# Miniprotein binders against q5jf28, part 2

Target 1, 318 residues: q5jf28
Amino acid sequence: MERERLIKTVEAILRGAGYRVARLDLKGSCFDLVASRLFLLLFIKATVNIDTITEEQAEDLKRLAKFFKASPLIVGLRSKSGELEEGVVYERFGIYALRPETLYDALLNNELPAVFAERGGLYVRINGELLRELREKHGYSVNELAQLLGVSRKSLLNYERGEQAVSLDVAIQLEEIFDEALAEPIDILRAKVEADLNVKPETPLEREVFERLKKLGLGLVKVKKAPFNAISTEDDIRLLTGIDERKTRSTIKRAEMVAEVGRIVNSGGVFILEKTKAEVVSEVPLIPKESLEEVKDADELIELIDKLKKEIKEKLFS

## First folded at step 2 (miniprotein)

Design V1
Fold by ESMFold2-Fast, scan of step 3:
Structure V1 (fold): chain B 318 residues (1-318), chain A 113 residues (1-113)
Amino acid sequence: as target 1 above (318 residues)
Amino acid sequence: SKITSVTIFVSDMERAKEFWTEVLGFKIVEESEDGSWVTLEAGDTRIRLERDETAEPGSGTTITIEVEDIEAVRERLEAAGVKIVEPVTETEDGRKVMTFEDPDGNRIRLEEK
């Protein structure tokens, strides 16, 4: 119940801020929501306790974010250390994690967070160049200001060079001394992450399908914790690609999710099955892998997908 | 109290009629002279399809329809390329439910008897 309420709250915040949103109901997925507005694209994992996120989920989330040039976010309520604090950014496997109230402030109040949690403390990155300028303007020596803040001379010099974040207490003291905003906001909506996009297929069927798609000229990014197995791409073509041995209830559920996600990330969808008759689920074609041998390149695959979708539409309206 | 009818706004009446009768299997019991609305038989209640040029995806009323065999309906919807919003799942008390969208984006929930 708590998780469902969290996801609905996050979705409401995004929609209230003008984002187009697709929600997934897929156990173990690396994301629960994908949201788009203007040039911003967010992949969001919503979890009550941020420590429950696995490394595998985090790696896939970063892969999706890197490929789509999107920002990954975790939205949660607590960790092993207790309730997450509003206005504080936490980190899990290189991904920002924050409360729904912090997301609300960022999206609806244009108030980005500036405080981050690290190794049991709260810290703030400050504008070190401005700090040095203010220190000199007010006539403080490095030693004098360091003593006022209760920090070492070396730490103060590192702060001024932008090489070290200050504790929250020091940030508060600096604002009190200079009466100026020194905190650097954390742009949680434009986070940049590193991920390896060259992950190998794991099953025999995935290897065979990947080889066939590569022969058509498509590049491939494999993912494990999503409603699709790969992203197939060539120039302006993008396909959220599912791979299954046969049509199952799970295949149908994932095809529906692929359709929803595709609308937000401006990508088509297709499911490649070892054994199936050609059909369409939620505007996502399910085709046998043999069909990949019958097309010459990526353009012909798109033509096949479009033809199947059109045939179903004609059938509905004839 | 009793709900006698539910109105669903549609942008294209012929498309809506085909969807509700041929795909979903409902029977038309009344039609307007100008083609602006039709009424479908739905057990003890009626569904009215009414043409509205301002209808947008997701506009109008969400309704729940009781069906005898939800898997058979699901299979038909999938074959027709219908958008399934919520796959067939069992509730905690063992009832099966699903949600799909009609061509105008209206959400329709199905519940198995």
Scores: ipSAE 0.000, ipTM 0.066, lowest interface PAE 28.7, mean pLDDT 84
ESMFold2 (binder alone), alone request of step 2: mean pLDDT 92; pTM 0.878

## First folded at step 3 (miniprotein)

Design a12a
Fold by ESMFold2-Fast, scan of step 3:
Structure a12a (fold): chain B 318 residues (1-318), chain A 85 residues (1-85)
Amino acid sequence: as target 1 above (318 residues)
Amino acid sequence: SEDTQRLLDQIHEALTFAHELLTLAIELAQNGDTDTAIELAHYAVWLLTMAIDIARQLGDETLVDQARQLLSQAHDLLTQIQNRK
């Protein structure tokens, strides 16, 4: 209930800000929303309590963000410490986490957050060069300003070099003293994350399919907590690739999700099954594993996928 | 690369859209719809800030300069509207 309202709120904020949005209804997924607008691509995990995010989900979210050159984001309401503060950025496994109100301000009011939570309190990064300039213009020595702020000389010098964040209290004092904005905004919409893209397949079927796709010339990125098992690549072509032993209701739902996500991230989709007759679900082809033996390279696989999609499209519109 | 060309195309689109937003914002402000004008001007600021950062990463100083010029115009408009209130 609370989670559903949170997801709907986030979706409404994104759409109101002009983003194209695809929503997933997949238990355990590393993301619930993917949103695109001009230069920005966001993979968003919505969870009422940010501490419920697993390390496995976070790793997959960072993998997707790194691969698509997107920003990962967690939107939530509370943590073990209580309600999240509006305007404050939190962190879980290297991913920014924030309230829906903070996202609203960033997207609809052009107000990026500047305060971040870290073990031990609330902090702000400041423009150290501007701080030094203002200190000198007002005639304060390093020692004099440090004493006014209640910080060490070393800390003040680190602030001016941009090597240390200030406490929220110090940030407030600095802006009161100088009557100037010193806080550096946190660019939550263009976060850069690191992730290992070289994850090995987990099941015998996944290993067989990965080996075959690699032989066809496709690069592969394995994911676990998404409606697809891998992202297959060749030059500018991207395929959200599902792998299942047989067609189930879950397969069909995930194919529908792959179609929606694919439209946002400009990627095709395909499901490779141990046993099936070739068919299409929401413009995503489901093909038997044996079909991979019948194509010579990545180009022929793409042609097969396009051919299957066109056959369905022709049938619907003829 | 194709990624570079795609980003360049998006920057040009953003510059065009930002110009259109600023033109409309000026007209709305002149007609007394200052709240909508401020909203559109902020949207233009956001687009131009994105364009500057990406153009800078691509090393295209001409696009950086074009975007900064429009960004300056957007800030001037916002200052004029806010000071009038």
Scores: ipSAE 0.000, ipTM 0.188, lowest interface PAE 12.8, mean pLDDT 85

Design a12b
Fold by ESMFold2-Fast, scan of step 3:
Structure a12b (fold): chain B 318 residues (1-318), chain A 85 residues (1-85)
Amino acid sequence: as target 1 above (318 residues)
Amino acid sequence: SEDTQRLLDQIHELLTWAHLLLTEAIELAQNGDTDTAIKLAHLAVELLTYAIDIARQLGDETLVDQARQLLSQAHDLLTQIQNRK
């Protein structure tokens, strides 16, 4: 219940800030929301306790973010150490994690966070050059300012050189002494991550479908924790590709999610099934595996997808 | 102007989501989930306050009044929750 309300809150924040949003209701997914505005694209995992995110989910989230040139974010309320603090950026498997209030401030108040949590402490990166200028302007020696802050002379010199982040307490003291903003913001909306895009299919059906799609000239990025099994690519063509043995309620639901996600990430969708009649669900074609043998290349596959979509539209608007 | 249309779209989005948050908060409070209801109501207050500021800059009294009505509902809910504890 708390998780559902967290997701609704995050969605409201994004939409209130002018983002287009697609929400997923998929158990175990690596993301719950995908949001776009102008040049920004965000894949967001919402979880009450950030420690519940698995390494597999984090890897898939980073894989999607890397492929789509998007930023991954975790939005949560707690960790094993207790409640997350507003304005503090946490980290889980290389992904920024923060409270919904922190996201609100970034998007609606234009206030990026500057404090990050690491190994049980809170830290701030500061503008070291500005610190040195303010120290000199106010007539403090290195030793005098170090004593005021309760830090070593060596630490203060490292702060001024930008070689060491300061504790939150020191950051607060510095801004009180100088009455100037010294903190460097953390750009949570433009985080770039690295991920291995070379993940192999596991099931026999996935291997067969992947081999056929590769023969059509499509590159493939496998994902496990999403409403689709792979992203199929050639040049500017992107297809969120689902693979199932047969049409089930889960297939229909995931096709609907693929349609919504595809709208946000500017990608088409297709579901390839072992056995089915060709049909369309929410503008996502469901086609039998054998249809891949009837098309010559990626362009013909796209043409088949577009043809199926048009046939449904023309029947509705006759 | 394009800026005016962008701000109008933003106000409508803020009002829509504030209304959704308030509706959810009311249901949660009635079901005894008061902590979450308070958080959602406070978020609605913040979104509505922002909408009022933008609407005032545009000189749109109708939007200001719409936002104030929702803001009143949010404050009423928060008061009801406090009085029941």
Scores: ipSAE 0.000, ipTM 0.220, lowest interface PAE 12.7, mean pLDDT 85

Design a12c
Fold by ESMFold2-Fast, scan of step 3:
Structure a12c (fold): chain B 318 residues (1-318), chain A 85 residues (1-85)
Amino acid sequence: as target 1 above (318 residues)
Amino acid sequence: SEDTQRLLDQIHRALTLAHKLLTFAIELAQNGDTDTAIKLAHLAVRLLTYAIDIARQLGDETLVDQARQLLSQAHDLLTQIQNRK
């Protein structure tokens, strides 16, 4: 399978670059890999054709990235226009999309891409002040350099003011003429994204659980396309929060994924079920909704979670 | 000592990762993803070179030999890809 090979490639690149990586096997998820190194955190969606990403997946990916102060990335091989090019940054729903080779160069060779695709063309942002200095140093008037490049006088002035990106052809010509690096790199590892964190719960059970968690003083960020339903937060507390009506094989699998993701993003996990006996799966407690009535605030909830983890550990190692 | 154990752990992690990268690079090359295969094989070479340097400092000839065998396989893969082009 082409998608499987892509995901393995991205994981290999990240691990080879010294990142800690968690991989998800969850259909429809907004991300497939989450990776951390030092102060960098990446949420990555891997898809063979970048046009396959849905708006819903993109919004959830940006929501996770904004909350965790992480960079969202799409890694893919093609679009409706054909194969993606190495060193070129594409865009889907405000998220950078690039080839695995481009990610490799950024992480292993410290070579950030500088070319971006837009409206069927390839473009480069350049250092406009440096361009002006080089033009003047070499004795070119605005009109002379514009004519040499085959652009309008107005375009050249816009380039020098930093108000307009140049075509790839113009960028190449400029570097040939001046023998200087003019291109500004695109920092794909520190992308800023905007997302609405105030998404309302979808189901009756989610609404009830959200209201109970809010009463404990927790803020909530709803996500739909992930192994958890929400991120519960207050001061230093962060919980990847699953919500389900009953314990199923899906619940267990998602709890295991929450444990793996939590280790990378430095967050705890908990699953809140309509009715169940309290238990722990892969260090993630599963607690009945009723247990939320037993605690007064977020600190007591954390104490309950910690007690359950200790209780299970002591039973296994007694 | 703590320092010796830390270095041994680094070598073992590098060898394990290099082996996985090389195995995957071979799969990629067989499926026509030669450019990515080359990049991963070069990464394996760098990890193995690092492992050899540390193993030599520790005087561990067994680890040096293990790393050299994987390094030879990585170079062989790169040569085979180059010759098919």
Scores: ipSAE 0.000, ipTM 0.388, lowest interface PAE 12.7, mean pLDDT 87

Design a12d
Fold by ESMFold2-Fast, scan of step 3:
Structure a12d (fold): chain B 318 residues (1-318), chain A 85 residues (1-85)
Amino acid sequence: as target 1 above (318 residues)
Amino acid sequence: SEDTQRLLDRIHELLTYAHLLLTKAIELAQNGDTDTAIKLAHWAVKLLTLAIDIARQLGDETLVDQARQLLSQAHDLLTQIQNRK
């Protein structure tokens, strides 16, 4: 209930800000929403308690963000420490986490947050060079300003060098003393993350399919917590690739999700099954793994996929 | 004055055309026609830059801000197309 309301709220904020949005209904997924506007791409995990996100989900979210040159975000309401504060950026496994109100302000009011939570405190990064200039202009020595703020001389020097964030209280004091904005905003919409894109397939079927796709010249990025198992890529080709032993209701549901996600991230989709009748679910073909032996390269695979989509459509309307 | 009204009409035209170009550029980029998208986005940047210049001459901060928002969006599109490749 609470989670459904949260996801609907985040979706409404994104759509209200002009984003194209795809929503997933997949338990355990590393993201619940993917949103695009002006090639700005966001992968969003919505969870009531940000502590429920697993390290595996976080790694997959960062992997998708890195591959698509997108920003990952967690939107939530609380942690084990209590309710998240509006305007404050939290962190889970290297991913920014924030309230829906904070996202609303960033997208609809052009008000980026500047406060971040770390080790039980609230902190602000400031413009250290501007701080030094203001201190000198107002005639304060390093020791005099440090004493006025209640901080050590070394801390003040670190602030001026941009090597240390200040506490929220110190940030407020500085802006009151100098009557000047010193806080640096946190660009939550353009976060860059690091992730290992060379994750190996885990199941025997995945290993077999990956080897066949690699033989066709496709690069593969493995993911576990998504409606697809891999992203297959070669030059301009990008396929959200599902792999299953057989067609189930889960396969059909995930193919529908792949179609919707693909629309947002400008990627095609395909499901490779150990055995299946050729069919198409929401423009996503389901093909038997043996079909991969009928093609010599990535271009022929795309031609096969396109042919199957046309043949199924013609058969349906014949 | 008639001169002020002409400049306001000109800004409106520039913002309208820039918005149309930017919208089309986004559509084309998402459909894989990135070369055309880049050309249209650069055209939008030129029109928005002119709109900002005229709005500044009129002292209209609201129009300057509106044009700057669209200009930021155009620059974001160009940067993201470049970063994806």
Scores: ipSAE 0.000, ipTM 0.131, lowest interface PAE 21.1, mean pLDDT 84

Design a12e
Fold by ESMFold2-Fast, scan of step 3:
Structure a12e (fold): chain B 318 residues (1-318), chain A 85 residues (1-85)
Amino acid sequence: as target 1 above (318 residues)
Amino acid sequence: SEDTQRLLDQIHEQLTEAHFALTLAIELAQNGDTDTAIELAHAAVWLLTEAIDIARQLGDETLVDQARQLLSQAHDLLTQIQNRK
């Protein structure tokens, strides 16, 4: 299907640009790909129609990006207004949305987009200081240039101050008049987002597990639309934490996804279940909730996780 | 007609997707990511084959020719990759 091709295309773009990539196959997840290269970390939601992204998915995506100091991105093909244009940055719930071709140009051609869509129009942020410099060099007064562009004097002054973006038509006219690049690129790879990291657990089991983890000294960031339920933290240590009532095929698949994501974001993983015998799935321990009552603090929990991982590794290679 | 315009839009979308997939496949093959290049080239083949079928139903020989050119490029890439065994 179209969605599958989109995800594979985005993954290929990232790998071609030298990123390490983990892919998730999880319905309703806030992200489909996580990618890392050098100091850059990207959480990507791939969706054919960018309008299908829910506010809940967007908030979780921003929450993950804020926590991991990563950039969130939406990659898609269309919206309710039709096909997305190449080289144009759209927005959904405060997250940049763009075509795979735009991502390709940014990562493989070193060509960042400069045009953004807002309220039914296309706009460009320009280098206002350079604009003033070029206007003066060419002998235009503020009124003369404003008249040539078909804009008000006040708008032109706001452009020169960097306080107002220009329409795409004005941006094209300016570059034709001055024969200079005035457009400011949009750094889609280092997007800063705001998110509330203090989200409450929803289920009785989640509440019990969160309370126990907090008593062990762990900070918690709750997420809903991911293969894990929370990120558990202590100092430099991070655990992608899953919570389920029992071990199912879904639990195993999510643990596999947590292992892959953890590798990219440099985080461990653990699943806490109501009842289970301790075991490890793809380097991710599955432990019964009772085990949390047997450890005294976060350090002992981490020791338990490391011990379980080591036991399985030795068993496989002994 | 409305139906004809919908099919033309579909062909244009398929050609755009196939061209992009092929372009990316070539870059990946050059960088040594042969497995992903093969997958993308096969995706392009599938999209172009569908586009050719629809274009033929519309009697648009220009679109058939465009799709066939891209399809030839995709097959050439797959052959080049196979020959590197």
Scores: ipSAE 0.000, ipTM 0.268, lowest interface PAE 14.1, mean pLDDT 87

Design a12f
Fold by ESMFold2-Fast, scan of step 3:
Structure a12f (fold): chain B 318 residues (1-318), chain A 85 residues (1-85)
Amino acid sequence: as target 1 above (318 residues)
Amino acid sequence: SEDTQRLLDEIHELLTIAHELLTFAIELAQNGDTDEAIDLAHWAVELLTYAIDIARELGDETLVDQARQLLSQAHDLLTQIQNRK
């Protein structure tokens, strides 16, 4: 029950901030929402307890974010340590995790968070050069300011060099002493992540389809925890690519999801099946793998996809 | 029309989301998280105001009334929380 409310809350925040949003209803997916506005693209995993996110889900989320030049985010309410605090950024497998209220402030109040949680404490990155300037302007020596803050001389020098974050208590004291904003915001909407895009296909059918798509000149990024099995790409061509042995209810639902996601990330969709008659589900073609041998390159594949969409639409309405 | 149906679907989604935001805000208020409850309730107000604008444009008085009813509930919640300060 809490999970459904969380997802609806996040969706509401995004839409109210002017984002186009697609929501997935897919158990075990690495993301639940994908949202775009202007030059921003977000892949969001919503979970009540952020510790329930697996490393496999996190790696897939980072792969999608890296490929699409998007920011991955986790939105949640709790961790093993208790309730997440508003305005605090947490981390799970290298992905920022935060409360829906923190996302609301970032998107609707233009107020990015500055506090992050690390090993049981709360910390703030500060503008170290500005700190040094303010210290000197106010006539404090390094030792005097360190004494006022209750920190070591070495720590203060590290703060001024930008080599060490300060505790939240120290950050508050500094802003009270100097009456200036020192905190550096955490740009959660433009986070960049690293991920290995060279993941191997796992099933015999996936291996066959990947080899055929590679022969067409397409690059491939394998994903496991999404409504598609791979992203196929060449120049400006992007296809969210599903691979199944046969058409099932799951295939149909995932094709519908691929259509929705594709609209947000400006990508086409296709499902390659071991055995099927060509058809289209929500503008996503389902084609037999043999069709890949009938085309010579990525451009011809796109032409086949477009042709199938038009022919099937014509047959349904004529 | 196709466009009318899409707008109707959007209004229903906004109303559903606003209702869930209000429900969540009530739970937060009961748990003593009043500042967060206020933020979510204000957010519901914004969504409901948008829904009313779309419903008015479509001339759907039933949807306008449904949205106004939820908006009234959101304002009542905000007033209740503020009165306890």
Scores: ipSAE 0.000, ipTM 0.164, lowest interface PAE 16.7, mean pLDDT 85

Design a12g
Fold by ESMFold2-Fast, scan of step 3:
Structure a12g (fold): chain B 318 residues (1-318), chain A 85 residues (1-85)
Amino acid sequence: as target 1 above (318 residues)
Amino acid sequence: SEDTQRLLDLIHYALTLAHELLTYAIELAQNGDTDTAIELAHFAVQLLTLAIDIARQLGDETLVDQARQLLSQAHDLLTQIQNRK
């Protein structure tokens, strides 16, 4: 219930800000929403308590964000330490985490957060070059300003060099002294993350399918906590690729999710099964793995996918 | 116009979301989870304030009235929680 309202809140904020949004209903997924507007792409994990996110989910979220040149984001209400504060950015596994109100301010009020939580304190990154300019303009020596702020000379020099964040109290004092905005906003909408895209397949079926796709010239990015098992890519071709032993209700639901996600990230979808007859679910073909032997390269695979979609439409409307 | 339709969509999203948040906040308050109820009610107030601002820009008194009714409900909930300490 609380989680449902959190997800609805985040979706409404994104749509209100002009984003195209796809929502997933998939237990254990590394993301619950994917949203696009202009050149921005966001993968969002919504969780009431940000400490419930697993390392595995976080790694997959970063992997998807890195591959699609998107920003990953966690939106939540609490941590083990209590309620998250509005305007404060938290971090879990290298991913920004924040309240829905903070996202709302960023998207609808053009107000990016500047305060981040770290090791039991609140901190702000400041424009060190501007700080030095203001200090000199107002006639303060390094020692004099450091004494006024209650910090060491070394800390002040590190602030001016942009090598150290200031405490929230120091940031407030600096703005009071100089009457200038010194805080650097945290660009939560354009976060860059690092992730290893060379993750190996885990099951015998995944290994077999990956080998067959690689023979066609496709590169592969393995994910585990998503409605698909891999992203298959060659030049501008991108396929959200599902792999299952057989067609189940879960397969159908995930194919529908793949169709929605693909629309937002401008990617096609395909499900490869151990044994099945070819069919299409929400524009996503479900094909037997042996169909990969019918094609010579990635382009012919796309042609096969397109042909299957057309055959289904012709059977429905002929 | 196109811009008018976007603003109408935004106000309807804000009103719908605020109503959902308030409904849930009332449930939480009745079940003793007053901290979360307060947070959700405050968020609803912010959304409803946005809705009123947009509705006024559009000259839509019906939407202003609709948002004000939900605002009253939010303030009533916050007052009720405060009185229970």
Scores: ipSAE 0.000, ipTM 0.208, lowest interface PAE 14.6, mean pLDDT 85

Design a13a
Fold by ESMFold2-Fast, scan of step 3:
Structure a13a (fold): chain B 318 residues (1-318), chain A 85 residues (1-85)
Amino acid sequence: as target 1 above (318 residues)
Amino acid sequence: SEDTQRLLDQILEQLFRAAELLEKAIELAQNGDTDTAIKLAHEAVQLLTEAIDIARQLGDETLVDQARELLSLAHDLLTYIQNRK
């Protein structure tokens, strides 16, 4: 029940900050919310304990973020070490993790966090050049300031060069000594993410469908922990692509999720099935694999998708 | 460069703040608090014009176009409010 409250809280924070939001209810998914505003796009995994996120989920989340030029984010309440602290940024598989209160401050109070957790301690990156200027202006030698802070001379020089973060205690001491903001904020909304976009399909059906789509000229980004199996792309075309053996309740539910996600990320959707009658679910066409042999290129595939959507509209108004 | 990143961060902050002000202004206008809505819309216009100038300095036509889209929305809102006064 904690998880449901957490997700609703995160959604409320995003909507309150003017984001358009889509939520999906998919067990094991790498994200639970996708949110867009202005030039920002966020893929968010909400989990009560951040340690429950798997490496596979984290890799898919980073892959989606990299492809869509979005920021991945984990929002949670605790870890194996206990409750997460407000204003502190944690890390899980290279993804920022933080409390909903920290997200609220960033989005609604324009107050980015500056403290991060690492190796069991709390740290702050500081403006090293400004630190050096303030030290010189106040007449402190490197050794004098290092002694005052209880750090080594080498550490202080590394701080001034921007090569080492300071402990939270040292950051507090520095701002008290100089009465100046030295902490560098952590831009949690514009995280830099690296991921391998060239992942191979896993099942025989996925291999067949990928080969057919590539023959049509489409590039493919494979994902596993999402309501779709791949992102199909060619020039300005982007399709959230599902692949299933047969139409099931799960297929219908995932097609509905693909429609909602596509609205936020400005992408179409399609489901390719081994055997099915062509139909549309929430503006997402479900087509048999054989239909891929009837189209010559990516443009004809888009025409087929548009034709099927129009067919549903005409039936609705008949 | 660091200077280019700083200017980009400034533009994004101005655009985010302007959008937030416009969203609040729309809500206030819908609830009949037109005076506050007008004030917030004018603040958004100011932020957007500054953002456009910086974006042009950076040569980023995409940011200029997106900022102009928000500025158009701000002017539409002000016109809507004025016509219903």
Scores: ipSAE 0.000, ipTM 0.158, lowest interface PAE 15.4, mean pLDDT 84

